# Designs tried in a protein design chat: VHH binders against Profilin-1 (pfn-1). Part 57

Target 1, 132 residues: Profilin-1 (pfn-1), of Caenorhabditis elegans (q9xw16)
Amino acid sequence: MSGWNAYIDTMTAAAPSIKRCAIVGAADGSVWARTEADNVFKASEEELKTFVALFNDVTQVPAKGADIEGVHYVVPRTEESLIFGKKENTGFFAVKTKSAVLIAVYEGPNEVAAQVRKAVESMQTYLNNAGY
Short names: E, the ipSAE of ESMFold2; O, the ipSAE of OpenDDE; V2, 0.75 times the mean of E and O plus 0.25 times the DockQ between their complexes.

## First folded at step 9 (VHH)

Design wa91 (from w25 with S54T; framework vhh_6fv0_2; at its last look DockQ between E and O 0.77; V2 from the best seeds 0.00; counts 0 for: pae E 2.7 > 2)
Fold by ESMFold2, look of step 10:
Structure wa91 (fold): chain B 132 residues (1-132), chain A 126 residues (1-126)
Amino acid sequence: as target 1 above (132 residues)
Amino acid sequence: QVQLQESGGGLVQPGGSLRLSCAASGFTFSTYDMYWVRQAPEKGLEWVSTISYTGSNTYYKDSVKGRFTVSRDNAKNTLYLQMNSLKPEDAAQYYCAKDYDILTGYFGSSPEFDYRGQGTQVTVSS
C-alpha cells in the first residue's frame, strides 16, 4: 500500500456511502491515490486536468457544471475551496488543499451527503495542517 | 432530539461473544451512516466500526476485523455489533454514534455532535 492510499481508506471508512474517491494533484490532476477494484475511480487524466482547473475560479463553475468519470453534474454551489456536484441521487464533493484536490463520489440522501462533506473537509483540514 | 440507547453489554470470558444493540430515535435512522466507538477506563474514544445507511458497506478497526460484525435493521431503527472471540483489550464502554470524526478519534467537537447516551459496558474476565 502507498502512503496516499491510507488516506483513501480513511475517507471511505469515515463516510461509507462514498462510492469512489481520489486524491489528485491540484496543479495537473495527476492521480496520487484512488479507490480500486470494483470501485475503481475511472476519470481520465485529461478530465482530471480540466476538473482541477475549476478551482482556479470557483465562481464560474455553477454556470457550466462539472464533469468527472464521464458524468456531468450540476453545481448548485461552490465555496473558495469546495465544489459540490449533483446528479439525481448521486453527487460529489471536491475540496482543494495546498497541493491536492480530494474528490468523493457518493450516492444517498442529503443526510449522507452532509456526512460525506464532513469527512472530506476533515481530511482537507488534516492535509492542509500537514503542509499538503 | 437524537437519542441513542446502547444495550447488550456484560461480563464474558476471553473467547466469548456478546451482541450489542443500539436503539435509535429522534432522527431518520435509515438515512444515516452509523458508527460504533469504545472507551476503556481513563482512555480516549476509539473508533471500532462503521456501517453505511443501507448496511451495504462496513469497515472495522484492524484489531477487531474478522471478530466483530456490524449490522443494522432499518425497520427497527436498530444498530448491532456482534462481538466474537472477545479479548481483554476489548473491554470498554461501547457507544453508537450518528457522527464521528475518524481522523481525530473523537466526535465531541463537531458541530453535528448529537451523542448524549450512556453506552453499554463490556467486561472480559481474565
Scores: ipSAE 0.373, ipTM 0.728, lowest interface PAE 2.7, mean pLDDT 87
Fold by ESMFold2-Fast, scan of step 9:
Structure wa91 (fold): chain B 132 residues (1-132), chain A 126 residues (1-126)
Amino acid sequence: as target 1 above (132 residues)
Amino acid sequence: QVQLQESGGGLVQPGGSLRLSCAASGFTFSTYDMYWVRQAPEKGLEWVSTISYTGSNTYYKDSVKGRFTVSRDNAKNTLYLQMNSLKPEDAAQYYCAKDYDILTGYFGSSPEFDYRGQGTQVTVSS
C-alpha cells in the first residue's frame, strides 16, 4: 500500500462499527489520512495537537479525560501507547506508533469495542514493524 | 460454548449462485461484527466480507464486490452470504467468524480464529 487512505479503508473494513477514524502525526497531530464524506473525522488541527501531546504522559489523562471532535470522553485508565474512552454508546481507541497516532471513534456495545480495539492494535503493530 | 455452523455450499457451474448460512450460538450474536472468510486448496485464509453488528455497514474483498452480498438476521442469530456469478477462483471452504483479525491477513500474516465451524465447501466446475 502506498497511500495512507488505504490504511483507513482497511481499518473500517476490519471493524465496520468504526464511525470515524484518522491517522495523524505523533509529533504535531497533522492529519495524514481520515474518513471522509458522511463519516468525516472533524477534529481541528489545534484539538489534534493537544490530543497527541497526551501521549507524552498518559498517566495524567484519566483525571481529566480526553476531547475528540469536541466531545469529552471519560478515560478510565491508560496503557503506555493506548488511550481509550467511552461516552454512552460511543467510544474511541487511540494508539501511538513511532511516528503516528491512530484514532478510531466507534459506536456499539462492549463486544464491538473489543473488536475495534483489536483492529486498532493490529494496525499499530503493522505500522511499528513498517518503521512508522 | 461459541458455536458457528456453516451450510449452503455445493457444486455449481461458472456463473451460478449459492447462498451460504451461518448459524451462531453460545454468544450474543446481535452485539458482534461478523466476518466471512475462505480458504482455497493451495491458499491461506483470506477475508471475503464483513458486516457490522446492526447490518448497516458491509465491506467486501475487491474480487467479490458486486457479486457477493453479506446480510444478517439478528432475530435468528444467522449470518448469510449470497454468492452470484461464481467463478472458478471462488472455489474454497467458506467459514464465518467473529474473532477474525482481517488486518493481520491483509498485511501478509496468517490470521487465526478463536473459533470456527467445519465450514461449507464451494466447488465451481464445468
Scores: ipSAE 0.569, ipTM 0.806, lowest interface PAE 1.6, mean pLDDT 88
Fold by OpenDDE, look of step 10:
Structure wa91 (fold): chain B 132 residues (1-132), chain A 126 residues (1-126)
Amino acid sequence: as target 1 above (132 residues)
Amino acid sequence: QVQLQESGGGLVQPGGSLRLSCAASGFTFSTYDMYWVRQAPEKGLEWVSTISYTGSNTYYKDSVKGRFTVSRDNAKNTLYLQMNSLKPEDAAQYYCAKDYDILTGYFGSSPEFDYRGQGTQVTVSS
């Protein structure tokens, strides 16, 4: 496995309610690493290309929502480097680093969502400090 | 207030087994992913295991895989860690947590947070 797979493993271990996650290039949505096997992250590169482009203007995302793996999520609000969405008891957190976008799809109540967010943001901070 | 109380530690010989418990109160236990962490003498906090709020997903530190099993009983607000084939390097104070950052090693999002019980001591010695 690539070095990026280790970060996938770390995120899932940090937040076990993450169902699937991926690390993709911020510029083009290219997949650097993703969960595999039973938890395969299924977003296409075309979809991811569209998704990462949302970070070009996050202020518009709440009006449009976001699609991941063919699922449409409501985006209540955004932050400069954070897009999160909800659908029933599922959701996602996507954070942008210097060069990557981390996407974590989770299932669970709000308390779990908060834990997932912390894990993803922690990874964001770690990667930023590492220059990624 | 959030309370976590670990128990089940003790002295065992190498190869022995222990079952740790963590009694949780002061929060909705069933809606939180939970963590086991440990601290050996002269070492920092070390992540051991995580379990999802439903118990459906579990993860382990590589060195304990195949030997430790995390589980939970949400009806009893209790987290468990079955430790088999214990090794001397497993000796530590064991803590449970609902808020732990495995990347930073902090309870919570900053070093100012320390949501843990008194822990339970595990000693492995022949």
Scores: ipSAE 0.884, ipTM 0.931, lowest interface PAE 0.5, mean pLDDT 94
ESMFold2 (binder alone), look of step 10: mean pLDDT 79; pTM 0.786

Design wa92 (from w25 with S54E; framework vhh_6fv0_2)
Fold by ESMFold2-Fast, scan of step 9:
Structure wa92 (fold): chain B 132 residues (1-132), chain A 126 residues (1-126)
Amino acid sequence: as target 1 above (132 residues)
Amino acid sequence: QVQLQESGGGLVQPGGSLRLSCAASGFTFSTYDMYWVRQAPEKGLEWVSTISYEGSNTYYKDSVKGRFTVSRDNAKNTLYLQMNSLKPEDAAQYYCAKDYDILTGYFGSSPEFDYRGQGTQVTVSS
């Protein structure tokens, strides 16, 4: 319904191995856009608020991991604006922009993960340059 | 070395059909998402379609939805694009790629992620 759905469409076209993704507000985790229907991103408001707060101190995240859609992921390391996690053949990449957090959940081998990361970081760069 | 070789283009009349193929080598084809992109004479490189590594997810440019179908055969390291109901606007050089910049349509610069094909020309005329 929002203009932000075009960004979701662009990300999934760039990395079709993304199973589910969302763009949420960095301050509160409010959903701006997400994949819907058969690919619906299922994280609750409570979970998203908790998740975006992780970007306030990413150095603490590897010790405790991260939860997305009720799934607990091991987070091997973080960067200032990047959190990523793994659980078996599934994983996620989350990046923070000035006002948003992009979250992409994928399934597949390391080559797939690399493509998903590239797509998410490319979108992060675009949104930052656009003032978001 | 990564190699991509497109084929199947040609001259077709409006409303006609063509099937493009892309033969891939030099990488593990079955673990990469694949893309079809095109370039018309006075336009930049334009994304057309994407298929996931296992073939279960496909995406299309709005103007080709319902007319084009992307598919792959991982056992043969081959990517396909079935093009039906071709329009003059579809005339372009068609390329396959294993990487894609989502905003600019620019391909990656690393040797592993550059596409290597010369493309296949699609011409639509009466």
Scores: ipSAE 0.094, ipTM 0.523, lowest interface PAE 5.6, mean pLDDT 83

Design wa93 (from w25 with S56D; framework vhh_6fv0_2)
Fold by ESMFold2-Fast, scan of step 9:
Structure wa93 (fold): chain B 132 residues (1-132), chain A 126 residues (1-126)
Amino acid sequence: as target 1 above (132 residues)
Amino acid sequence: QVQLQESGGGLVQPGGSLRLSCAASGFTFSTYDMYWVRQAPEKGLEWVSTISYSGDNTYYKDSVKGRFTVSRDNAKNTLYLQMNSLKPEDAAQYYCAKDYDILTGYFGSSPEFDYRGQGTQVTVSS
């Protein structure tokens, strides 16, 4: 397994409400690690390349939304290093570090979106401090 | 408890104008970003506009840019949506929604948006 799978495991252990997630390269959307098997993160290479490019100007994202795993999400607002989206009972949080973008998808009316955000932001802080 | 009460909807002809209002209570209005969202019959909930807590930053759905203007009056705890040049495709139930608490990262009881009112209906027909 790649060393990056350990970070996926840490993040999903911290927030069991995460259904699927991935760590991808900020420059090109290349997958470093993703959830697999029954909870495989299914975004295509082309979709991820398009998605990470959104961080070049996050202020444009709320007007257009974002696509992850072939699903179009409403993005109500962004922060410099954070894009989050909603579609009915499904949502995502994506955060940018120096070299990576972390994407976590969750769903259900009983999901704790705050727990998912906390897990993703904690990992963002850790990776930034590690130089990634 | 958070309450959001929308008003100002109605029936207008294509090209007409309406001004929607949202009266907010139960939270510190001036510290939250606010949203307008809409839902047409047989459609999902659709984001329309965002306004930052200060009112300095606004964002719009591409199809409403140049026609809709969001604003807020923090002294009156009121959010507004000025809708000009209305089109039949703008017909929907309109809701205002509150952002989650940025300091806690919590979305409250609503996993989507924290809208409490029943919305206000906009019908565009000749």
Scores: ipSAE 0.000, ipTM 0.224, lowest interface PAE 12.0, mean pLDDT 80

Design wa94 (from w25 with S56E; framework vhh_6fv0_2)
Fold by ESMFold2-Fast, scan of step 9:
Structure wa94 (fold): chain B 132 residues (1-132), chain A 126 residues (1-126)
Amino acid sequence: as target 1 above (132 residues)
Amino acid sequence: QVQLQESGGGLVQPGGSLRLSCAASGFTFSTYDMYWVRQAPEKGLEWVSTISYSGENTYYKDSVKGRFTVSRDNAKNTLYLQMNSLKPEDAAQYYCAKDYDILTGYFGSSPEFDYRGQGTQVTVSS
């Protein structure tokens, strides 16, 4: 986890309204790094395996929603490599790279959501350029 | 029109203190995470500190931890940076910023801004 922890730290500094986040394997949802301690990202391995499989056909996701950390989110729409959802004052952005999925759970208004999305997409670009 | 106006810079001796302010207008300040960044002469921009929209979460560049404190007053649309125990290496033009891309700076690229102010100059000398 140690090598990937620096990316988690950079993402939270870039968007401090991220409550919890993780970088997981795109094939199986295995955790590469996540926020810890008071901000521990606590999705189960079974839930993450189910979640990353949603990227096999993102067009089906708005009809069903998505589950992260036992919370069911409404997914209003998707993009090819992006799933995002809302539940009351919380939300998430998840992006897929070649070999990883980045998940960020945040709390705050729509302006904060836009800043979180920018941070997640910037990390996605960086990882894709690095071959991940 | 997004506007950010910094103030509070000046000349200070090593070990001294300054409090910077950033007055924000043209957007709903209370709903945005905000940033302090700095640039020394002939140096690149570097990130200094981040504060969440509510003020609950703060992050700092390693070299300023324990010496600088970022805060905000959402009722006054104002961002602050309290700088204590100032060192010569802290001398720079200080900017507040909205939607600053810290990731490009961390990974060896020049950081970009969506919005920043004109800055306030901090000089540390005897």
Scores: ipSAE 0.367, ipTM 0.696, lowest interface PAE 2.7, mean pLDDT 85

Design wa95 (from w25 with S56T; framework vhh_6fv0_2)
Fold by ESMFold2-Fast, scan of step 9:
Parts: C-alpha cells; structure tokens; sequence
Structure wa95 (fold): chain B 132 residues (1-132), chain A 126 residues (1-126)
C-alpha cells in the first residue's frame, strides 16, 4: 500500500545507509511495503514467512543464523524483539512490533550499523504506539 | 566539540540556483550520514535531503527531487546542497545536521549538543 511506503521513506531519510528495507506482517510475512526499483528488497514470500516465525523463539536463532534475500547471515545474539545479523561488510536489523516486522539491510562500518539500528527502533516505537 | 557551519545562501530570482556548503569539525565526518533541513518563517522544520557516509545513497523530500542535489567531500569534511530551479516555497533558513531523528524532529544524541549549525538564509523573490 502507498500509505505504508511513507514509513519506508521515513526510515531511509533517517538512515540513508539502509540499502533495502521492508515492512511485513508479523503473522505471515506478507509485504506491506518495501524499497523498489534500484533498491528493491528481494525476499520471497516463503523466505519472509520463515523469517517472521523466528520471532516466536528468538533464543534459537544464533545457533542457526537467518536468511534474507537468499543470503545467510550469522546472528551473534538476539533480544526479545530484535534479530540482527552480519555477513562480511553487510548486515541487517529486524524488529517486531505487535502486528509488523521491520527489516533493514545495510552496508558499512559500526557507525552506519548504529544509525540503521536507531532508525529501525524509532520506527518500531512509533508503530507500537500507533497500535501496530 | 561538534561544529557545523553553513554558508552559500542569498537572494535569488525564481528559477535561479544556489550552492550551499556545510563545513564540519569535531567528529569523523566520513563515517556519518548527513542531513539538510530547512525552516521557513511561519513553518516548522522540514527535512530536505540526506546523504550516506560514503556518498552513494541520497534521498530527497518529494518537492525538491530533480532540482536539488546533495553531495559531500569527505577529504574536506564538507557537505553540499546544489539547488536549481528555485521556487518561492524554497525560501527558508537552511541547516546541516549530523544526526536527525526525523520521526521526532530531534537533532543529535544529546540535548546539550545541537548537531545543527547557525544556518544560511535562502530568499527567493521576483
């Protein structure tokens, strides 16, 4: 929906080091909005369904890692509503709200990672406060 | 500590161009995303554009897309905003910022440090 695309725009404005991102349904991984064109977030529906199910028990994730856009990421640790991963010079942050999961893929050093995490967590707070 | 100094504003006719500069010091400029924001006399702060630390990703407010171009020179610790085809609605005080929480409008990570400079005034008149 075009309405949800405004939230993608807000996150990328706050952290322009985000390469690709999406907002998906927490229950089924259905895409509500994602970056498009040159920055298209290319995760299959099957992959996203599997990914959002990881939030049902985040403690199991570090042992197995996580797959996003066909890339396998090492997940060093998790928090109750946060999964993040690294693979060489790229990484992701994924946060769960009541109804949604926000996923942002980035590239860069620790300062970049910190800005991306801040943007994703700010949006998580906003959506939770909005009832999502 | 963190210092940001804007320059390059002025008076221009509609359709004219200006190039704004922001000289940064007190932090490792090349490792931070940077922002341009503006405020017109009777309006709130508006985000204008962002540029990633490396310069490869840029984003713009819809109303300035195609007219404004943000860029940076990490060797000189300088951020730029090239403004073409200026319109009366672009008239505002322009600020650069190291850190902007666009969801809340907060600048910086500490209330004691404003990562926004004093600004540079842009006036568009016919």
Amino acid sequence: as target 1 above (132 residues)
Amino acid sequence: QVQLQESGGGLVQPGGSLRLSCAASGFTFSTYDMYWVRQAPEKGLEWVSTISYSGTNTYYKDSVKGRFTVSRDNAKNTLYLQMNSLKPEDAAQYYCAKDYDILTGYFGSSPEFDYRGQGTQVTVSS
Scores: ipSAE 0.168, ipTM 0.545, lowest interface PAE 4.6, mean pLDDT 85

Design wa96 (from w25 with N57D; framework vhh_6fv0_2)
Fold by ESMFold2-Fast, scan of step 9:
Structure wa96 (fold): chain B 132 residues (1-132), chain A 126 residues (1-126)
Amino acid sequence: as target 1 above (132 residues)
Amino acid sequence: QVQLQESGGGLVQPGGSLRLSCAASGFTFSTYDMYWVRQAPEKGLEWVSTISYSGSDTYYKDSVKGRFTVSRDNAKNTLYLQMNSLKPEDAAQYYCAKDYDILTGYFGSSPEFDYRGQGTQVTVSS
């Protein structure tokens, strides 16, 4: 059993409205862990490399949006280490730690989005404190 | 104010069944993922099950998979836990909860929840 896969399981248990998620390297977008099988996180290596590079200047992202799993999301605003996007009833939260980027794609209304954000930010804090 | 009220606990023999209910008020129940957690004597709070806001996704602690089924009725603001094939190890105070702290959920330590109810006692007689 992979250590990183346990963190994927922990996030989905905390917010089961997360449909797909991944933990990727902040430097290169390399996948450390992701949801699999019926909920496989489908982003390509090239897409993830492009996505993690957005954290080099998050202030540019709202003008352009962001692409995850071949889907273009409107990014209404960004925060210091947070990019989040929306498309219809679907959205994502992505947070950067010291070494990783956590990406969670969800479905549901605004209160579900708040729960997903809480789960992702809690994991971000844990990983930063663990040196990741 | 958020209120959660559990019921349905009792004394049952090994192999028996119980159905727990949790009546929720003070928040928009249909927009929150809900959780069942339990606490046995001299142990911390232990995560048991999670159900998504819509009811489409469910998750279970490994030791209860195939025996417990979580469900919800959003029209009635009620959460349920059907417990079959009960074992002595399942004896605990059972609580429902609205928020869940990911840092503690899987590890047997006491999770910090935004709110949980007073609980309902499940006793499995030998």
Scores: ipSAE 0.006, ipTM 0.292, lowest interface PAE 10.7, mean pLDDT 81

Design wa97 (from w25 with N57Q; framework vhh_6fv0_2)
Fold by ESMFold2-Fast, scan of step 9:
Structure wa97 (fold): chain B 132 residues (1-132), chain A 126 residues (1-126)
Amino acid sequence: as target 1 above (132 residues)
Amino acid sequence: QVQLQESGGGLVQPGGSLRLSCAASGFTFSTYDMYWVRQAPEKGLEWVSTISYSGSQTYYKDSVKGRFTVSRDNAKNTLYLQMNSLKPEDAAQYYCAKDYDILTGYFGSSPEFDYRGQGTQVTVSS
């Protein structure tokens, strides 16, 4: 996780409505960095391993939804390298890079969600360009 | 002024069929992916089906595959869900919803993932 917290800080600064987020390994869901302290990202190692495996075939995800931090989200559709979901007033965006998956959990209406999506996709582009 | 109005629910016996409709207005229906969700008593919202904006791609919850068929008529701004071989577990309030994606929104207007409308009640009992 050392050094990777700078990317978390950049993403949360770009979208203050992100409540919790993490950067995890695409192969195994191992945590590289996550929000800490008052904003601690609570997903278990088992849950993250299951979650990153969803990117092996995103077309199956709308049929079953996705679980993050013990919360089950409705996933209405997926895009290549993007899974997003909603539950009540909360939601998430998750994007896959070459070697990482970025997960951001937010609270708020759809206008807030748009800002969170932009922040996550910007970081995805940045990390892909950096070789990750 | 986005409006979604569901209809077609009712009471059927196990093994019966119903066709649900969703009339959409206030947005460019043909540019949005649409989905059906349901909520049974004392349960959370459950995704049922998704259909792409063009109608060319459809996705289903595993438990309804082969029994439910989603379709749309973009000329009529209407979404449909054909439900066959209904089971007691399918009893729920059914809602239609439009997808959230800023890139597919009408003229860049903020698209919303929402459950607008009262839904339509499906009951399955003998």
Scores: ipSAE 0.000, ipTM 0.168, lowest interface PAE 12.7, mean pLDDT 80

Design wa98 (from w25 with N57T; framework vhh_6fv0_2)
Fold by ESMFold2-Fast, scan of step 9:
Structure wa98 (fold): chain B 132 residues (1-132), chain A 126 residues (1-126)
Amino acid sequence: as target 1 above (132 residues)
Amino acid sequence: QVQLQESGGGLVQPGGSLRLSCAASGFTFSTYDMYWVRQAPEKGLEWVSTISYSGSTTYYKDSVKGRFTVSRDNAKNTLYLQMNSLKPEDAAQYYCAKDYDILTGYFGSSPEFDYRGQGTQVTVSS
């Protein structure tokens, strides 16, 4: 978690419709940083370990959906390094880097969802280029 | 076509106040998060403030927190920045934006800053 909170702060400033987010280890789902206090990202270590394992075979995800913070999301499709889901006015974007997975849970219309996706993908690019 | 038009800048003494406005058109203003950014002479663009689409969530650059207040009027498609206790270090061209690059300090996916208006100049001098 040391130093990684600055990336959480940068992401929420870039997309303030993100309600909760986290940066976790791609291998084990260990939390490196997450939103806290009134915006605490509540996913358990077991749930995060299960979630990051979805990136081992993203083609299976649309059939089952994904669980984040005990909430089941419909996943309409996936890309190699991207899983996203939606449940009514809420949704998430999760992207995998070399060693991390970024998860952002947001609320808002489709235009906001597009801005959240852009912020998450920009951070993914930066972390990959930095060797993470 | 996205258009953003800033106004409200001017010359003010240290400790003074200004209220900037940004008139938005060409998109559904009420469904986008919005940003204020600034550029001082010889410096890069820097993020100043963010406001969520509903106006319920705001963030600020540490150096302006407590002095600047961002707000929006979705019925008028207008974004505002109330600047109090202005310092010489706040002197810059101020821009509103529908989008910005979170890591490089420039706007959107367009290299020509399609989402940025001409800006409004803030000068702080005695």
Scores: ipSAE 0.406, ipTM 0.732, lowest interface PAE 2.3, mean pLDDT 85

Design wa99 (from w25 with N57H; framework vhh_6fv0_2)
Fold by ESMFold2-Fast, scan of step 9:
Structure wa99 (fold): chain B 132 residues (1-132), chain A 126 residues (1-126)
Amino acid sequence: as target 1 above (132 residues)
Amino acid sequence: QVQLQESGGGLVQPGGSLRLSCAASGFTFSTYDMYWVRQAPEKGLEWVSTISYSGSHTYYKDSVKGRFTVSRDNAKNTLYLQMNSLKPEDAAQYYCAKDYDILTGYFGSSPEFDYRGQGTQVTVSS
């Protein structure tokens, strides 16, 4: 089970402003890997199941926002495989691959957000190419 | 225009120490995560270390953990790399960057991005 944590470590090294992140199953929100210890990703199974279901119809998300770790985020817009949101100095990027959803929560200004987005989208490409 | 100026390199014996500096201008330094990367003869560009915009989080290549320490002074727009217990394998041209993709190994936004600055040369020789 430790294999998936290597991808978490790679993302956080590429964008250290990522505070917490997870890789979850696209079908059910089951956790494959997440940050632990002082950076534990705290979303419940119920919340993750609800969150990954947002990718079934991303056009509805900007009107309602999205909840991650009990925090409600404003979602300005979505793409078919991308949901991102902001709440003051905190934000997230979530991308869908063939079988997974990557979620990264970060803290920092917009310039930091651009570095986080790059790290998450690079991992999305890598996992899609690996058949996930 | 973005400008990054590295300094502090030189020749040291194995086990020696050097402190590298990177003076940044042309952007709001305090709002960017920063990176140290290096390139040795016959090797590609290697990521060495990352520091978050606030300085609260640092990350290191496995082979330098415990020997190198990255830090920053946002008031002076300066990035540092303290290198202790230097090994011959650490010999390289060292660059600082505000844009490095560790997952793809690209310095800047793409491999076609030409600006890296001069860098600073580290040589380890007995």
Scores: ipSAE 0.019, ipTM 0.436, lowest interface PAE 7.7, mean pLDDT 83

